# Ledger of designs, part 2: VH-VL binders against q0aze0

Target 1, 268 residues: q0aze0
Amino acid sequence: MKIILVNNRFKENTEKKAQEIAGQLSALNVEVIIDNGLDEPYAGTVDFIMVLGGDGTMLRAARRYGQRAIPVLGVNMGTVGFLSNIEINELAEYLPLILREEYSLEARMMLEVAVFQQQSLLTRVFCLNELLLRSNSPRMLSFALEISGQKLEPYRGDGLIVSTTTGSTAYSLSAGGPIADPQLDAFIVTPVASHIINKRPLVVSPEREISLHLLEEREAIIGIDGQIKMDFGAENRVLIKRAPHPLLMVNLKAKPFFTSIDRSLQRQ

## First folded at step 2 (VH-VL)

Design L13 (framework fv_ixekizumab)
Fold by ESMFold2-Fast, scan of step 2:
Structure L13 (fold): chain C 268 residues (1-268), chain A 128 residues (1-128), chain B 112 residues (1-112)
Amino acid sequence: as target 1 above (268 residues)
Amino acid sequence: QVQLVQSGAEVKKPGSSVKVSCKASGGTFSSYAIHWVRQAPGQGLEWMGVIIPIFGTADYNQRFKGRVTITADESTSTAYMELSSLRSEDTAVYYCARSDYGEYVFPSGYDLYYMDVWGQGTLVTVSS
Amino acid sequence: DIVMTQTPLSLSVTPGQPASISCRSSQSLLHSDGKTYLHWYLQKPGQSPQLLIYEVSNRFSGVPDRFSGSGSGTDFTLKISRVEAEDVGVYYCMQSIQLPYTFGQGTKLEIK
């Protein structure tokens, strides 16, 4: 069995814990690859991905490995998040179940984001939470949104978020979007500080294709999962669609989404 | 060009908290990283943490044991560093500083870069 | 944490003479993106630190060409070809490949 341990390179205490776990797994005849974010993703085949850290580390793991249809387990390092399933101090208890493949999987949709300059593809990325289009200056953006070839009236404001249902509790929530059951597949389209009256969040079929481009030359960026930033100008276009494969998240114990989000919102 | 202007000197009692501000002017604020670095009298530079305002993401030096909180208000182009449970050894000049981060689009996220613009510093004195 | 070690800790130089400061990191600062995340700062008396050199050898805007940086992996050098009076201060190397960012102890440059 071959397992990738995904670790946050910026947190050195997590690096030490990853080495300890790798040693424990190697003693059980499991081959371990450590991905701390400094190098390219491991190119070989693996059986399981274990993410050591918080939600941010899971987002990186999903971008790197989510399209490979490999089970991914989030192991929390002490801070409660939405994307982890077990705590680090529970790992020894659950390890026999992992090695026997005695767990259920939950599929989470992902976005495929393609950025073009005119007709040329500049980059393609996958993400678990959202794409953000945002002004990088005090000036508002003017931009076009098309949904499956249907051209909406122009937007004016600070930007737009295109989110998965998993991402509904991330940036989309803070921008006024709805909370969505992560078991549903849908795009959530949430304006950021719109100056056009009646621009509301949209919930659209995951079969739709969404495209965005600027109508005026402005300093703008697109952001991916709150971790990747790309410059975006009037010469650029972005196309967003459902990724070919969902992220396969491991469930070893019940994690009640609705009670968890309810408690979180009461304390915000 | 971008300038970072910090709040004025503070004198605090042990056990209290201090909140230092850092206001950016003359350039983009939200899409840059804002770091906090302190310097005790006669000592070197110590990195405390960072925030990227456009994403609302912050990371901290574990040395401060959850005592430090960094926030940002994009509407005022201002970053804040709050340090709680103050001790005499927290007496220092506190600096904010700006860095870019990588246009790293796949697969590892962003890399933080060098700090190019620094605030003037805020002296925080912790005395009984 | 990555440990940054500077030598010497203090240096006295006659104006017009060269100066050299070394910086050693406890692990390689070379990233898979091909960049080396080692930078040099100068803190003049009573002032904030200012960036001199980024990514080993690139002079920051407005920095005189008498400043140069070199090195690779874990061993780096800042050179001043001809020291001027305005160069007095404390020089720091810094790594930004991994959080927390860490600085060397500083090298105090004084005029004789």
Scores: ipSAE 0.013, ipTM 0.568, lowest interface PAE 7.4, mean pLDDT 86
Fold by OpenDDE, second read of step 3:
Structure L13 (fold): chain C 268 residues (1-268), chain A 128 residues (1-128), chain B 112 residues (1-112)
Amino acid sequence: as target 1 above (268 residues)
Amino acid sequence: QVQLVQSGAEVKKPGSSVKVSCKASGGTFSSYAIHWVRQAPGQGLEWMGVIIPIFGTADYNQRFKGRVTITADESTSTAYMELSSLRSEDTAVYYCARSDYGEYVFPSGYDLYYMDVWGQGTLVTVSS
Amino acid sequence: DIVMTQTPLSLSVTPGQPASISCRSSQSLLHSDGKTYLHWYLQKPGQSPQLLIYEVSNRFSGVPDRFSGSGSGTDFTLKISRVEAEDVGVYYCMQSIQLPYTFGQGTKLEIK
């Protein structure tokens, strides 16, 4: 078996733990690759990905490896989050199951985000949580939202979030979006401080496409999973679709999502 | 090991332009931001700007008043800094440096990035 | 722009003795996320700057434990418990809470 340990090199505790775990796995004749984000993603074939840390680390791992159809386990290091399945102190208990490949998988929809300048593709990114369009000034944005060719009334506000159901418990939640069942595939379109006070979030079929562009010459920013940012102007447009492949999240332990929401939020 | 390797020293006339390159090796390029920082002889560090290669868009220190252009080529893992309308006071060692994008932690928000890997520096001398 | 002010600008230290550098910012470096975006760099003679401490008190990988950072809001301190010959260079504090990033003037550390 070959395992990638993904950790955050800026989190000292995860670095140390990754090395310890690597040693333990090596002693069990498991080949281990440590990915702390410094180097290029490991290009070789692997059997399992273990993410040590919080939701941010998982998001990075998803972007780096999520398209490779490799089981990904979130191991919480004592932080608050929604993307971990077990705690670090539980790893020893579940390690035999991992080595025997005795676990279930949960497919999580990802976004395919394409950013254009006019008709030219600038970049295409896959992400697990959300795309954020926000103003880069104290002024509100005016932007157009199109869903499967249907043009909605122009939006005016600080921005807009297009999130997966996985991302519903991330920034979308802070912006007033609904909490979604992670087993559901859907887009959540959440306005950020809309000029229309009661503008409601939209729940959109994953079969649809979402397009955004600015209606005025204003400075804006595109954010992806809170980790990638780029300038966004009037000559740019973004197209959001369901990614062709889901993230395969390992489910070793039953996690009662709905009963743990309040607990998780209260820890913050 | 991740390294940033910069182009060689330059000697330029006032009013001309210089373009310095910064090639990343041994690590990710598109997943990080590339900063440019300069240091005049015997002086401190001055931040010039930053680019996110995957998007090709850059932010600049407005003190340069539009004289700086930062670009990146993902295919070659190389970032560029061009400084135009060169002056004698632009004589400096120019550094490229890498930073992470940060991390989003709900509900805390965004982590901002800092520079953790630096190039070896490129001396640019502006003289008549 | 945020102004970063270091004191002293130079210091000479006997090997084995402690050193302390102060950095003050013109505005608070505490972000709404609860983090403080103050970092320390060392530039050894003839070399590029290297990260020592990030976010006030976190030692970067490979940095000896004799280095420590502290402070809050607008006042920060870098301490070296026992200065060694390899610690010679110029130390810079830097803020990254907003663009443009700004550095302190630098503090030159020499060995007596």
Scores: ipSAE 0.012, ipTM 0.489, lowest interface PAE 8.6, mean pLDDT 90

Design L2 (framework fv_oberotatug)
Fold by ESMFold2-Fast, scan of step 2:
Structure L2 (fold): chain C 268 residues (1-268), chain A 131 residues (1-131), chain B 107 residues (1-107)
Amino acid sequence: as target 1 above (268 residues)
Amino acid sequence: EVQLVESGGGLVKPGGSLRLSCAASGFTFSDAWMSWVRQAPGKGLEWVGRIKSKTEGGTTDYAAPVQGRFTISRDDSKNTLYLQMNSLKTEDTAVYYCTTEDYYDILTGYSYPDYYYMDVWGQGTLVTVSS
Amino acid sequence: DVQMTQSPSSLSASVGDRVTITCRASQSISNYLSWYQQRPGKAPNLLIYAASSLQSGVPSRFSGSGSGTDFTLTISTLQPEDFATYYCQQSYSTLWTFGQGTKVEIK
């Protein structure tokens, strides 16, 4: 068995913990590849991906490996989050189940984001939560939203979020978007501080293609999963589609989505 | 307008305590990693510590000279960052800057190295530790 | 602990000159290096991140290069507003460190 162990070496003691776990897995005849995020993703075939960290580390792992249809397990390192399934102190208990492949998988949709400079593809990335278009100055953005070739009335405001259903509880929630069952496939389009009356969040088919571009030269950025940031100007265009493969998340213990989000909302 | 405004600096005796505040406006404070950087009169910049965004669990890191004496905290409801300074020493005399830490992965589709830098800086607040 | 050392500690230059400042890390830091400018009496401002990426709004006369342990900041044609102190900073370690600074003074 070959496992990729994803960690973030910039978090104190995380690399040391990753090495300890790699040693434990090697003692069980598991080949381990450690990915700390600095090198290109491991290109070889693997059987399982174990992510050590919080939601941020899982989002990074999803961008790097989510399109390979490999089981991904989130192991929480002490930070509460929605994307981990077990705690680090539970790993020893669940490891035999992992090695025997005694777990269920939950498919989570991902976004494919393509950014163009005029007609040239600048970059193509995948993400689990959302793409954010946001003003980087005090001035409102004026921008065009097109859904499957249908041009909507121009938006004016601080920005727009295009989210997966998994991302419905992340930035989209803070901006007033709906909470969505992550087992549903849909894009959630949520305005950020819109100055136009009646601009509501949209829930659209994941088969739709969404495009965005600025109508005026402004300082704006595109943010992806809150981790990737790039300048976005009037010469740029972004296309958002459903990614070819969902992230396959491992369920070793029941973590009911609705009970978890209900408790979280009571504190807001 | 993206702005950071520090306050709370002043004169304090060795062994004393002081709390600095940093009021943030013009951006989504709760998403930002925040840090403190200090500069002794006529000297270079020294990173003091950080507090991560709520997405990263709000954890803190401190430079060795201040570990155990300084505490960084944030109140996202007030868009305010704090630096609690205890057991102050004369060598803590400096202008203290509030700053945002930003990250930016290379958008390649195949490689995502993290890059961290300090984007927005306040004007600073002077802390003088003397008897 | 990653130590950053800049060279020179100070230099004198005239408007129109090409200025080069170097920064050396005590260990390999890949491209986790940023450059800042601090004008007298002002807060620092970011010039370059990821060793070579120019921050939005920063004039194109500024450029950065290098990887691993050796890094360079270049000002192709020095302007009056460029007389300032320049700092490199590593973000490879969880605990960030700055170089000691390079003061660019008028000749």
Scores: ipSAE 0.000, ipTM 0.449, lowest interface PAE 11.1, mean pLDDT 85

Design L3 (framework fv_ixekizumab)
Fold by ESMFold2-Fast, scan of step 2:
Structure L3 (fold): chain C 268 residues (1-268), chain A 128 residues (1-128), chain B 112 residues (1-112)
Amino acid sequence: as target 1 above (268 residues)
Amino acid sequence: QVQLVQSGAEVKKPGSSVKVSCKASGYTFTDYYIHWVRQAPGQGLEWMGVINPSGGTTDYNQRFKGRVTITADESTSTAYMELSSLRSEDTAVYYCARDRYEYDFWSGYSTPDAFDIWGQGTLVTVSS
Amino acid sequence: DIVMTQTPLSLSVTPGQPASISCRSSQSLVHSEGNTYLHWYLQKPGQSPQLLIYKVSNRFSGVPDRFSGSGSGTDFTLKISRVEAEDVGVYYCSQSTHVPYTFGQGTKLEIK
């Protein structure tokens, strides 16, 4: 059995804990590959991915490995979040079930984001939560939104979020988007606006293709999962589609999404 | 105040070894990677290697052919770079530098980025 | 190893005039995650290098807005809109997308 152990190398003591866990797994004849962000993603065949950290570390793992149809387990190292299934102090208890493959999988949709400069593909990335387009200056953007070939009236505002259902509780929520059951597949399109343009969030089929481009030269950025930031100008276009494969999240214990989000919202 | 303070200048004979220190203060030492970069007089910058002080993971520029060793002591918040089998072409200023710790917009996830804090440099002169 | 090529290797500028430095990499600097780890450093005479611009276009804390970075893939530019006397030094581009991390050969900026 080969396991990729993903950690955040800049969190206190996380690298030491990753090495400790790797040693324990090796003693059980499990081959461990540690991904701490220094290198490109491991390119070899792997059976399981264990993510040590909070939601941010899980988002990185999803971008790197989510399209490979490999089980991914989130192990919380501290901050409670929505993407981990067990706590680090529970790992020893659940490890035998992991090694016997005694768990269920939950599929979570992902976005495929392709950024073009004119007709040339600059980059293609996958993400679990969202893409954000926003101004990188105090000036409002004018931009075109097209959904499956349907050209909407031009947007003028601070920006736009295109989110998965998993991302509905992330930045889209803060911008006024709806809370969605993460087991549903849908795009949530949420305007980022402080102006009088009264655009509402849209919930659309995951089979839709969404494209964005600027209608005038402005300094803008696109942000992906709150972790990747890219400059976006009038010569650029972004195409957003449902990714070919969902992220396969491991369920070792019940995690009540709706009661968890309800409790979180009451904290204000 | 965040700073990296390096040990003083050294004069070494060919074939010997040198060990340069880099003491960190003003931040949690184990939260940031430490890189070593050298600069020969009048020349450009050359990356030597890196250490994660949490756990001691290292990576090296292979052109030093196993002559470089980087270590860290958490109890003193000090990183070290040892270069062995010194030759005259190893005469250079040696810098330690901190790997940038930056949170992205929304998740608070930190990524390696650029070298935001640099030590003052240590001149190592190799002469017979 | 990724080779970073800077042009020009030196330039002299009258105070208040603009300056532009080019940096080209032998391979794309776009990481698999979509980030481009191209950075600019300034080394003033007798000092350690200091960070000016990180990830192509982001100004580091305290860096004046007359400095700007741009580019994509393998072709990057650092611009100074109005050169001041304090800007004298050697400018280096650097990549941290691939190990080993590499630096350009440096561009020396002098005041006329």
Scores: ipSAE 0.000, ipTM 0.493, lowest interface PAE 10.9, mean pLDDT 85
Fold by OpenDDE, second read of step 3:
Structure L3 (fold): chain C 268 residues (1-268), chain A 128 residues (1-128), chain B 112 residues (1-112)
Amino acid sequence: as target 1 above (268 residues)
Amino acid sequence: QVQLVQSGAEVKKPGSSVKVSCKASGYTFTDYYIHWVRQAPGQGLEWMGVINPSGGTTDYNQRFKGRVTITADESTSTAYMELSSLRSEDTAVYYCARDRYEYDFWSGYSTPDAFDIWGQGTLVTVSS
Amino acid sequence: DIVMTQTPLSLSVTPGQPASISCRSSQSLVHSEGNTYLHWYLQKPGQSPQLLIYKVSNRFSGVPDRFSGSGSGTDFTLKISRVEAEDVGVYYCSQSTHVPYTFGQGTKLEIK
């Protein structure tokens, strides 16, 4: 068995823990690769990914490895979030199950985000939470939203969020989006400070495609999972689709999503 | 050639914000951390924060009390440092620097190291 | 925060003579993995800092062998065996063992 441990270099506790866990796994004849985010994603074949830390680390791990259809376990280390399955102090208990591959998987839809300049592809990324289109100036954006070829009325506002159901409890929520069942596959399209009266968030089928472009010469930014930014202008378009592969989240411990929402959100 | 090229000098009013860019070239942008360090006139060096361009994770010097925001654009291999609520004491040359990363063969770990590549610096002057 | 204290803050050296700069940290700079992330930078007049020594005693690429670093724990020294005109500038010790990273006050080296 080969396992990638994903941690955050800047968090001393996760770095130390990753080393400890690596030692323990090595003692059990498990090959371990530690990914602290600096190096390129490990290109070799692996059987399991263990994410040590909070939601941010999970999002990074998802972007780096999610397309590879590898089981990903979130191990919380004292943070508040929605993407961890077990606590670090529980790892020892569940390690035998991991090694025996006795766990269930929960498929979480990811976004495929393609950014174009005219007809040329600039970048393509997969992400677990959301794409954000936001103004890079104090002025509102005017942009076009197209869903499966259907052109909606132009949006005017600070921006727009296209989120997965997983991301519904992230920035989309702060912008007034609905809380979605993470077991549901859907796009959530949430306006950010829209100037349009009665503009409601949209819940869109994962079978549809969403495209965005600016209707005026403005400077904007595309944000991915709140961590990656890209300049976005009038010459650019973004196409959002359901990723061809979901993130396979390991489910070792049942987590009552709906009963824990209030508690989790109050701490954020 | 590995280099970091920063944006030009800025003159700002107190209370405003400044955003300095740092464009990397000659290497894989996501393979190294980018740090920001400033130097007030005639003074020493002060570390402001760091970003991992791969994923955008950041860490900041708490002395700035949340006034600093560091970002990175992988598509353009550019890091940014934004400092808000500018004060006269923020007048300084701001540097971006690449973290020299070292791989240890025996441990199998990559370890942080010194700043091996520096930008040319960006003077930010805050005056009323 | 780790306080880095350099001595002296300035020195004037005749070309060809040796120079020595001391750097003390308020806490041990030994990392949990055993490495000591104490570095030395030189900032020549009108230029950006440049790396001289990393991890106490390792010369960075292109750095002449007349530069050497030593020390352990909390006490470190940069030595120049034969000072040259090109060595003029401000020398900084720095630690990257503990966040936030910190620098010494700097030592200004001048030629007599």
Scores: ipSAE 0.000, ipTM 0.431, lowest interface PAE 12.4, mean pLDDT 90

Design L4 (framework fv_ragifilimab)
Fold by OpenDDE, second read of step 3:
Structure L4 (fold): chain C 268 residues (1-268), chain A 128 residues (1-128), chain B 113 residues (1-113)
Amino acid sequence: as target 1 above (268 residues)
Amino acid sequence: QVQLVQSGAEVKKPGASVKVSCKGSGYTFTSYYMYWVRQAPGQGLEWIGVINPSGGSTTYNQKFKDRATMTVDKSISTAYMELSRLRSDDTAVYYCARGSEYYYDSTGYLYPSHFDYWGQGTLVTVSS
Amino acid sequence: DIVMTQSPDSLAVSLGERATINCKSSQSVLYSSDNKNYLTWYQQKPGQPPKLLIYWASTRESGVPDRFSGSGSGTDFTLTISSLQAEDVAVYHCQQYYDYPYTFGQGTKLEIK
């Protein structure tokens, strides 16, 4: 068995824990690769991914490895979030099940985000939570939203979020989007605008494609999962689709989503 | 006060190996990346690689990937750079340098940072 | 690899006069995500390691005199000493940390005329 341990190199506790766990796993004849984000994602085949940390670390892991259809376990290191399944102090208890591959999987839809400059692809990213388009100035943006070739009326506002149902409890929620069942596959399109009263979030079929571009020469920002940022201008376009592969999240422990929402949100 | 103290000068024969040490003090050793740079006499600076003292992960200049090995001993806050199969053009002053704080923007994206502290350098002379 | 080229290789400037050192990169070191130039300037005196002067192309390191300034963007950068002092005699290096491997210019030797 080969396992990737994903941790946050900027949090010493996760780095240290990764080393400890690696030692333990090695003693059990498990090959371990530690990914702290310094290097490119490990290119070889692996059987399991263990994420040590919070939601942010999980999001990074999802972007790096989610397209490879590898089981991913979130191990919480004392943070508040929605994406961890077990606590670090529970790992020893569940380790035998992991090694025997006795766990269930929950498929979470990811986004495929492609950013273009005219006809040239600048970048393609798979992400678990959301794509954000926002103004890089105090002024509102004017941008076009197209869904499966259907051109909607131009949007005016601070920005727009295209989120998965997993991401519904992230920035989309702060922007007034609905909380979605993670077992549902859908796009959530949430306007970001403090001055727009009448624009409602859209729930869109995962079978559709979403396109965004600016209607004026203005500086904007594309954000991915709140961790990647890039400039976005009038010559750029973004295409959002359902990713070809879902993130396979490991369920070792039952985690009631709806009953935990209030608790999780209050602790943030 | 942040200090990086390197080992003394080395004289080696071609084909031999050299291991330079760099001891960090005045800061949390495992919280900062350690870089290695060398400078041949009268020449510019050349980047060798980087290591994370906490996890031990490394990235090498491809030029040195097959000959250079970076390691750390966290217990004594010391980084090591070993260069094998030495040749005359490896004669240089070798420096360790601490990476400054990683740039972390408001969105959480991480960026590499500049080098803020340097060791005093270690002269490695390769001669027959 | 990104090639860094400094100009001139050496220059002599009178005390109190302006010194200008240029550095060019073979490709842009401006990152669109944060709109920062991943360019650093170092000062190196004989027998000493490099000393950090400027980072992000134009940000002066703490303790560095105001007479030192960095400018430029993309592929063309300049280190300026507005009024040369005797203690400024040194070799100056530019470095990019935009992409691996990190690379340095060949250095510029600054002397007093």
Scores: ipSAE 0.013, ipTM 0.479, lowest interface PAE 8.8, mean pLDDT 89
Fold by ESMFold2-Fast, scan of step 2:
Structure L4 (fold): chain C 268 residues (1-268), chain A 128 residues (1-128), chain B 113 residues (1-113)
Amino acid sequence: as target 1 above (268 residues)
Amino acid sequence: QVQLVQSGAEVKKPGASVKVSCKGSGYTFTSYYMYWVRQAPGQGLEWIGVINPSGGSTTYNQKFKDRATMTVDKSISTAYMELSRLRSDDTAVYYCARGSEYYYDSTGYLYPSHFDYWGQGTLVTVSS
Amino acid sequence: DIVMTQSPDSLAVSLGERATINCKSSQSVLYSSDNKNYLTWYQQKPGQPPKLLIYWASTRESGVPDRFSGSGSGTDFTLTISSLQAEDVAVYHCQQYYDYPYTFGQGTKLEIK
């Protein structure tokens, strides 16, 4: 069995803890590849991915490995989040179930984001939460939104979010989007500070293709999962569609989404 | 326009605790790490810790781990740093600072934040 | 912990002349996988917070005048102001962000001669 152990090298104690866990797994005849986020993603075949950290580390792991159809387990080390399933102090208890493959999998849709310059593909990335188009200056953007070839009336505002259902509780929520059951597959399209009062969030089929481009020369950026930034100009176009594979999240214990979000909203 | 606005000056007795706030505006609050740094009068800068506003995960400088608590309130885009069991040598200006936008390539490499915007600072004076 | 040491502690330079501030780290802040130096420079005027000048050892922050430049790699770094202006009077701090805890140099006070 071969496991990738994903951590953030700059978080307190995570590198030391990753080495300890790797040693424990090696003692059980498991081959361990440590991914601390700064090296290139491991290119070989693996059986399981264990993510040590919070939601941010899980988002990175999803972008790096989510399209490989490999089980991914979130192990919380610091604070409660939405993407981890067990706590670090529970790992020893659940490790035999992991090694016997006695767990369920939850599929979470991902976005495929392709950025073009005219007809040339510049980059393709995958993400679990959202794509954000926003102004890189105080000036509003004027931009075109197309859904499956249907041209909508131009948008004017600070930007737009195209989110998965998993991302419904991230930036889309802060911008006024709905809370979605992450087991549903849908795109959520949420305007950011729109200057047209009747622009509402849209919930559309995940089979739709969403296209964005600027209608005038402005400095803008594309943000991915709040972690990747790419410059975006009037010569660029972005195409967003459902990624070929969902992220396969490991469930070792019940972690009810609705009570977690209800508690979170009460604190807001 | 990105701004970080901190709470006003505090005067505390030894043994008390202080809670400094930092309100972010002009950006998506949950998309950037928030750092806390202090500076004693006439001294250099000293890093206290970092919080990810999205999930609330924290990393503390070991020197402050036993006394510092960082939290966020996403509904008002505000971060907090509480320092307990204050001593006279905790007299300092306390700053919040935003981590810069992460620069990742398409493979997902994470680059650590440098501090691109700073709050105006909060003077905390600890005296008998 | 990575210890950051600046030199000199204070420096007086005439208007229009070159100012040079040095920063040394106790271990390399060059990461081999991305070939980047995890080193920043900040400017701090009395009563104000620090302001970012340079990151990745040599990349100038947007809006920072061309007279400011950073150089160096590994453990030895330099901030240069090619032609000092009156508004450049400040304390300058170097910082590493290679590893936690993040650490700063003690600061260099720059004055007009």
Scores: ipSAE 0.000, ipTM 0.413, lowest interface PAE 13.6, mean pLDDT 85

